# Designs tried in a protein design chat: miniprotein binders against p81326. Part 18

Target 1, 226 residues: p81326
Amino acid sequence: MLHFGGFIMEINHISKILEKEREEYIRNKVEEYLKQGFSKDDAVNKANQSWRTYIGHRIQDVIYNLLKKFLKDSGLKVTTDKALNNRNLPEELDKVKRLIAINYGEYLFLPDADVIVYKVENNDIKIIAIISVKNSFRERRFETTYWKLKLKESPVTSHIKVFLATPDKDNEISYKCPNGKPKKMRIILEYELDGIYFLKEDFEETEKAKHFGKIVEDIIEISKKL

## First folded at step 11 (miniprotein)

Design Tf3
Fold by OpenDDE base, fold request of step 13:
Structure Tf3 (fold): chain B 226 residues (1-226), chain A 80 residues (1-80)
Amino acid sequence: as target 1 above (226 residues)
Amino acid sequence: SMKKIRITLEVPDEEKAKFIAKIIKDLAEELGLEVEIEVRGNRIEIRIESDDEEKLRELVQLIEWLAIMYGAEVEVEIEE
């Protein structure tokens, strides 16, 4: 049990809460669709589809809020790609945006960065880590890997750690070789990324594949070396 | 002895306050605790009375986690 600021990050409580959120969300959506004139079966199916989209964004928000809370006392700051998608940024966020930008010759583009962790020292900004949050690996399986490789190509961004956080509910990347068969996606993601953090208990733990509860400690440790 | 706890949440998104309040109610009911919940704008006030300290502690912890998950501020006051 990792003690962060007196709170043990208990995934069990988070999971329990998310289950209650699901139940309430589904209930509300079913009621909404029934009022729209759908049958009970159609309403339930639509509610479940809506939940799949909702939970993806919800987990991202949860991770953001957790990191923001638990990194605050260490003096580390947290932002998101959404917050950076503004024409009128505060100076600090404008600097953050520039420090994660990838050069494509005539153009600069931002990596997919659901959460960005940085520190401010003597008015200088240092980017510590980018966390990509994935609920499902059905689409864009290696997108995070692409961004890691691109960041590594520049001396400006090569130090930035890229982490993947996932509940991996369908066990798509939880194990490397289940039943003796290599899971290509797990192996490649673990090889190319700086870490994978699971919001679950049932997974194959390695040096790079860890429980999400360890991410705060790992980020703090990295921050001390920069 | 009966313990009385008052919990106050300040939710950043007012539109989610009612939803969060329902979740809290469901969590309390699962623990067999009776709770009074009032929602005023982005503020959720929860009053709990029980002689089961373990269940009270569990519910408080769940609410604290829920608050963190939503980026809400939480205050816990023990009244008696």
Scores: ipSAE 0.825, ipTM 0.940, lowest interface PAE 0.4, mean pLDDT 92
Fold by ESMFold2, look of step 11:
Structure Tf3 (fold): chain B 226 residues (1-226), chain A 80 residues (1-80)
Amino acid sequence: as target 1 above (226 residues)
Amino acid sequence: SMKKIRITLEVPDEEKAKFIAKIIKDLAEELGLEVEIEVRGNRIEIRIESDDEEKLRELVQLIEWLAIMYGAEVEVEIEE
């Protein structure tokens, strides 16, 4: 169905679909808030605020569905932080959770791992990559780099690739030196992470900063080396 | 020449089926294509008839990507 070259064109389709989803979502929310008695101006403001919360969860779900679809024939499996936080985990997912956890003495914490890619060979699990999905960088700007550094400190987790996926609509990390001024956030994220994948066309592409459509090919290639 | 296409989506989250159907309608309208859409629970059936092969192909591609984005199953059938 898909070839690597065609995947870039499919990202444009994803962006177009998300814009139509935004339009319909906002329309429905405005109607809902008007029924609750809000003024039109307040209903619009509340609908826009609701969308900002919704789009974050929506982008994570889109990335999960895309990776699950396109990685399955390569023997790669995909799960999420939500699935790993379930009370009664299947044995396979419990192993995935244990394999990405960071030890802080008496405490064990999961890194920023919205989406996790792994493979199973002879009932053994190998974690390939974790993807942090961020729709905005207003908060927690460098948490992903912290988790990459922590994963590098243990031989059990040092091989795990840490990626960031983002639409970056506000251009917070799209360019290294906008207006001639170094963008600290972009420079540090690109230096420390294994890759940044943009769900848009307009950004400064580098060896580590790529169109999101390249992530499937990159993950498959990494998995062949493990 | 006129082409008739039937597309069926099976959405795992049926609560979103009507929302998805509206997105498909909006995409079709932007392309200038007339579509007939029927929603039955978690299933969406789309019928499209057009002599504009390029726009028809574009809409089918958009619907296929929309299905992937929702984890939905999609079948495309050409009715000639």
Scores: ipSAE 0.756, ipTM 0.923, lowest interface PAE 0.7, mean pLDDT 87
Fold by ESMFold2, fold request of step 13:
Structure Tf3 (fold): chain B 226 residues (1-226), chain A 80 residues (1-80)
Amino acid sequence: as target 1 above (226 residues)
Amino acid sequence: SMKKIRITLEVPDEEKAKFIAKIIKDLAEELGLEVEIEVRGNRIEIRIESDDEEKLRELVQLIEWLAIMYGAEVEVEIEE
């Protein structure tokens, strides 16, 4: 693709902004913890710990806002798991929730979905994709693949694309064969999921593992086929 | 030549306005640009004057992306 470089520049801007946000967040939290009576060392450690929780939610919000802005003119709508958990859920969102739910007999559960992309045609809702945002793969490393496999079990949900978005700062899945050895997590995630989108530049790019900037075009392309 | 730009952000989360303003200040400092920032409620007004058009363009792009990342409305006016 001859135009991929232009969108990669936008990812660089997002990364630069997030780094400045981290610096200011840490500074503010250290000051806050010091006022609560913690030692300098404890305040710094707690601030860094707080940031790791915050950045996960922050990246989800960024992805939501970006997709909402750039998919609007393509007739695609975007929602989140937060919106689906609100009281007095609008009828449209109630339908979205039911269309991604997995049936376990007398129970219904939502898959690991942070951001949901859908369209509305003739009073029908068609789910296009769900995006799971992961900052670390130490826990629940294959949860997203499990939900993809469960969605494939029903004709109602089998068309839904399941994407993973990650900064992967610790390079847990950035390369297929780091140091010459296959990385199990990267190999399995790439095999099972419909795409992995990295919010950084330094990773091994493949047909399924791409810069996050490509996600808008990919979603639009998929929606044309549905 | 000296360029003057006024940028106005309208942030949905008023409690985030001062934090966002600090991020803009930090980005400007890294680029070596002087900015005047005024925060009033959910509204942030930024005034930038510079003869370095490349750095000015970079800062404007960063502020526009920052607005997208917060779901904020942004208006950019080139003065003079």
Scores: ipSAE 0.776, ipTM 0.931, lowest interface PAE 0.7, mean pLDDT 87
Fold by ESMFold2, look of step 14:
Structure Tf3 (fold): chain B 226 residues (1-226), chain A 80 residues (1-80)
Amino acid sequence: as target 1 above (226 residues)
Amino acid sequence: SMKKIRITLEVPDEEKAKFIAKIIKDLAEELGLEVEIEVRGNRIEIRIESDDEEKLRELVQLIEWLAIMYGAEVEVEIEE
């Protein structure tokens, strides 16, 4: 039903919706905490803390639904780390899981891959890209780059593109050289990753650091080369 | 001229239907549009009447994006 001109407009709509979700979420949480006997000040503080946890999961869900919707016509399929950790895994997803798993001797671990894009051709599965969704870089600052480097170590996974998607509300990586000083975190993330996609307007755009609306076109173009 | 629009959403997560309906109401109120919203299980029906075509179009676009964000199916019917 929807036909889109550019993702920048889509980001504005998504951002407006998320702000209304935040307002309603916080309102509901404050009411819940007040009924539990907390003071108004404590209820508001707890509601804001709850939102910070919720928004991380919510943004991941939004990205999953958006990519699933807009990549479908290109023959690309989308799954999540949560789906791959299910006990009764369909054969197709079991293959996806095996194709991204990293070997640590006696242990096998999935990289931190919130959303995985793949295609199926002639019963073969090809992993196209992994998107890691990060709201904050105060902790686990370079985990996405670690996983990119580990994926590069195996011929089975070295082709996999690793993207970072972030609202970066605290401006931790939005600019490469703020005030003329190189921002180590932004520089390293941009250097090591295949792309950074910002879920906001205010950031320094480069060949690798782009508006999130570009991600669908980028993934489709990459898939054509595989 | 006055336009009438009916929008139907089928939400996969039924427990979120009332929350989504409230978001739609909040969006409509911000635009100054009057809406009638009915929630039945996982289904949300929205009826909108307005002579402000620009605001109506904006609300419909927001609802369509909201549907994508929740993986919901959406149907828009223009009744005039």
Scores: ipSAE 0.742, ipTM 0.918, lowest interface PAE 0.7, mean pLDDT 87
Fold by OpenDDE base, look of step 14:
Order: C-alpha cells, then sequence, then structure tokens
Structure Tf3 (fold): chain B 226 residues (1-226), chain A 80 residues (1-80)
C-alpha cells in the first residue's frame, strides 16, 4: 500500500529520473549532430531544442503510465487519444471514442484528451475523466478550457471531469496572485477546469489546484459517484 | 553483510531498452554503486552487490519508478 507519503517521494524520484533522462538524451543528440557535421555549439543548441519537444511527449507518457499503474487495482482503465486514432478499434475503445466526441452539427470531433480514464460496468462504459498534459503554456493556453466547456454542453459528456496536469517549470500558473497581481491564466484555468495537478511542490494549493499525487485518489472518488 | 540484488525489467519498447539501461547505470553511479547490466532485446537485467542497504534500497526504488514511468514490468530478487 503506497501510503500518501509515498507519492511525495514519487515526484522526487520522477524528477531525478527525468533529469538523468535529459542528460542521456542530450548526450546522444549531441553525438548525433556532431556526426552530421554540426559544430559543438550548434549540436548542443539543437539537442536542447530537441529535448524541449521530446519532454512534452515524455511527460504525457509518464502520466499515462502512472495513472495506468495506480488505477489498475481500482478497476479503472486508462487510454489515450493516440490509441483512439486507429481505424480498427476494439469495441471497448470504439465506445470510449464515441462517448467523448463533441457534436458540431454535421461533424463529431474529439477533444484534446491526452489521457482518458473510464470504467466498464455491466458492459457499459462510463467516462470518468480527461487529463490534459501541458509542459508549457506558451501556446494554446485555454484550449483545455475550451474542451471542458464544450463537453459540459452535452448531457452525454457533461459529467466528464477535465483535469490539467503540468510541471509548470516556468511558474506560469503556480500562483494566483504573485506580488498582488492576479495571474489571469491560473485563475481562469482553475475556475473552468475540474482540477489542476502540479508535478512540483512549489505552488499555491487550493481546492482545485493540487499536487499530482492526489489525482489518483480524486479520480477514484469521482468514479464511485458515477 | 554484502547483499546481492537482481532486478529484471521488461520494457514494452525494445528500442528504449539500451537507453533505460544507461539511465540505470547513471543512477547507480551517482549512488556510488557498482552494477552489472545486461540488455537482451526488451529485457534488462541488473545485478547489484553492496553492503550499503540504504543505497541499495534507493536504487531499487528508483528503478521501480523508472519501470513505472516506461510501463515496464519489474521483478526484484534478493539473492543474498
Amino acid sequence: as target 1 above (226 residues)
Amino acid sequence: SMKKIRITLEVPDEEKAKFIAKIIKDLAEELGLEVEIEVRGNRIEIRIESDDEEKLRELVQLIEWLAIMYGAEVEVEIEE
């Protein structure tokens, strides 16, 4: 039983591992670029740029794997938008895909759903939560909010919780009113979303803004009410 | 007393096995632990021998987390 204390240790270990991954990734990329004929400085710069792209996908994968592992014993299932993009889906995943679709009249589109948590009861699928994973907020800052609002408009999807998970390394949304100045993005995201989960320790905690370690418990609790 | 631990990881992506093995090595080196690592396809075998139980425990925990992060299966065996 990984007690509550185990999760704080979890982030420290995760961060440490990700740092080692970065070091190894950079080393490998630098070597690759040197072999391609780039200068050392150019190789390092390109490697760092490559890492910025890579880490975004990596964090998403990490979160997926964490949720998959820790929700397994609760009987909850986890999938991704990538898995749903296949033409030939198993019946279960095809149902999941249909249950998160947003109606635009003649068209159905899927929300950005990096991670999808659902349960199967009596052959019926219930979508519990969608987790959007963002490493940075430089682009499409309110996209997750848009999808939450769209999901809320339909009785089919209105119950689906939408969470944001982020390391927020640049402290873009870690605090509501740093130095007495309201951070618009934090306030709006917290207001519109069902929760924000931080993969860090240094943030302003609120009812909706929590440490990532609490996401499993929160999802399990929500699942019991559906 | 010297403890021997054998850890086996089965990674879902064979292409990442060597990369993961290097990370494990780096983690072990940072802890001052000597490790023997073998990579066979998608299987990583790590053997560690140390008298420092705290460091051993830390490394095992790190590897377990690493396994979770990659969706790998992990088995830990205490040999001695």
Scores: ipSAE 0.825, ipTM 0.938, lowest interface PAE 0.4, mean pLDDT 92
Fold by OpenDDE base, fold request of step 13:
Structure Tf3 (fold): chain B 226 residues (1-226), chain A 80 residues (1-80)
Amino acid sequence: as target 1 above (226 residues)
Amino acid sequence: SMKKIRITLEVPDEEKAKFIAKIIKDLAEELGLEVEIEVRGNRIEIRIESDDEEKLRELVQLIEWLAIMYGAEVEVEIEE
């Protein structure tokens, strides 16, 4: 049992590591762009822009790896939408894919599911949770909410918990009513989703808005009820 | 007394091994620790010698977290 104290340490270490990754990534990209004939200033600017794109995917991978590691002992399995985007899936993953599909009449589509947590019991697959990972909320702010609502419309998928995980570096959703002004996005996301998990310490904690460290425990608890 | 630690990482993505090794070096340098790092394919071998147990522990923890973040397997051996 990784005690709660271990997880708080985890985010600090993760943040430190990501900062070192940034420094190394930027250095490498600057060197690459300099070799391509860009000026130093242009190379730095391009490297920073490249990092913004890179870090979005990197955080998704980090969260996947964290969940995979910490849920392993509970017997829970983790996959990604990317892994499901294959014509030739193993039987298990093909079942997972079908169990998260949303009906649009003639068509079935998958929700945005950066991470999917499921269990296998007696050869039956049960989907436990979908985690959407957002690094920033500049684009597609309510897409996760849309998918949650769509999943609720079917008895096949209505039990699936939908969580949002975010570092929220720009404090877009960290507080509900900063300076007495309601943050529409925070309020709606918290209301519609099953939980928001922050990869940071500076946020307004509520019943649904928690530190990312609690996600493992919450998922395990949900899995026991299914 | 000087403690010697050997850490081995097996990285699932070989292309990331050199990058990860560099991060480890930077982390060690920030702590004021001297490390020897060898990269062979997807395997990273780190040797650390220090009398500062606190710094050693911190670095080991950072490397363990780094390994988790990359889905790498990590083995820590204390060499006497």
Scores: ipSAE 0.825, ipTM 0.939, lowest interface PAE 0.4, mean pLDDT 92

Design Tf3
Fold by OpenDDE base, look of step 11:
Structure Tf3 (fold): chain B 226 residues (1-226), chain A 80 residues (1-80)
Amino acid sequence: as target 1 above (226 residues)
Amino acid sequence: SMKKIRITLEVPDEEKAKFIAKIIKDLAEELGLEVEIEVRGNRIEIRIESDDEEKLRELVQLIEWLAIMYGAEVEVEIEE
């Protein structure tokens, strides 16, 4: 049992590491842009813009690696939508891809699935959960909700849990009713999704809104029921 | 008493090894620890010597988390 205290330390360590990554990344990018002939101010601005793009992918990779590590002993497997975007897939991943596909009549499309957790039992694949990773909610606020609703429409995919993982640095969805005003986005996301997991400490905890540290336990519990 | 720790990381992406090594150095410096770091391909070797067990523990934990975050394998050996 990863004690609650251990999880808090874990996120603190992750945050500290990501801050050091930022510092080093910015330094390297500034140097790169200076070598390209940009001014110091332009180099810094470009480096910061580059970091905004990079950190989104980085957090996704971090979550992937965390889940891969912590779910390994439970026999659960983890993949990504990127890994599924290949013409030559191993049989296992080809099955995973097919089991998360959404039917649009003449076409099948994949949901946005940053991380996919599945198990293999007796050569059968069961999809357990899809985790959407969002660093910012400025764009595509309800896209994850759309995919959850679409997955519910098919008996093939209706059992798949859809989770949102976010650091929510700007407190966009950390609280339901800050200052007595309902935050539409938090309320809708929490209502429609199976859970929201925060990579931070300062948020309003509910039955569905939890610390990211609980995601491993929750996924394992779900996997036992499938 | 002075403790000597050797940490070895095997990083799946060789291109990131130097970057990760710099992060480790920065983390160690922030803790006031002196570290020797060698990078050979995708392998990072870290040697730390300190009498501050708390700081050593903290750095080891940070490196272990860093390893997880990059999907790297980590081995920790206490030499003395």
Scores: ipSAE 0.825, ipTM 0.938, lowest interface PAE 0.4, mean pLDDT 92
Fold by ESMFold2, fold request of step 13:
Structure Tf3 (fold): chain B 226 residues (1-226), chain A 80 residues (1-80)
Amino acid sequence: as target 1 above (226 residues)
Amino acid sequence: SMKKIRITLEVPDEEKAKFIAKIIKDLAEELGLEVEIEVRGNRIEIRIESDDEEKLRELVQLIEWLAIMYGAEVEVEIEE
């Protein structure tokens, strides 16, 4: 008999699947561009550019689906910034949106909150955590930190945990002191955020810098304290 | 001993069903496992037979994770 003990959030399985998705995605895009009349070299370059844009959204979708699946039985709900930007929101999601929005006079803006975890108790909504998903840190390196600081300014939002999830393929924040010198990005992100969750195995693990597989347990524990 | 596994996925986005099936086939080929895959609308049915229990377990785990990553419902039946 084949025996399975249950689901384990293993980063290696997710990473292997994403690599196979990349290979097939690029193959399909090259064929699409060749049919449009591009040369082989141009088609390959365009396919790789398309993947770089796509993978950021794909990782967000993966994180959303994982959290939705594994938090459901704990009474926790999950939504996305894309869902919150729809016209004519359901009342529940409209409340979620208002509870995380930052006020700038006559304007309200959502923080960088790709995935939002919340709970509903006695018709009250409590925001537990927001997760920012970053594939690279070449642009807007500290945007997530800015939003954490803005959320801390109000007693209404100061309890919201702000997490960063990243594969960090280029090792931009994987280590605190690469080559013997402090890496400003890693030090500041880890200091200001409530946690960094790596979608890979090779990084310097700390109390706040963890394997992505720990995120469900951490969110459940936090929700019990709120 | 030879083991037989049947896996059924219910994919929310039927446009992705064929892409997902291709990923499953590629994963199986990398593991040296022969699979029979049938796609009908948003439903994917996979049949796997092997005497390599470790590789069977690995492929089933990969398929279960892939289902989660797409928000798909998954059912695993162990036969024989």
Scores: ipSAE 0.796, ipTM 0.936, lowest interface PAE 0.6, mean pLDDT 87

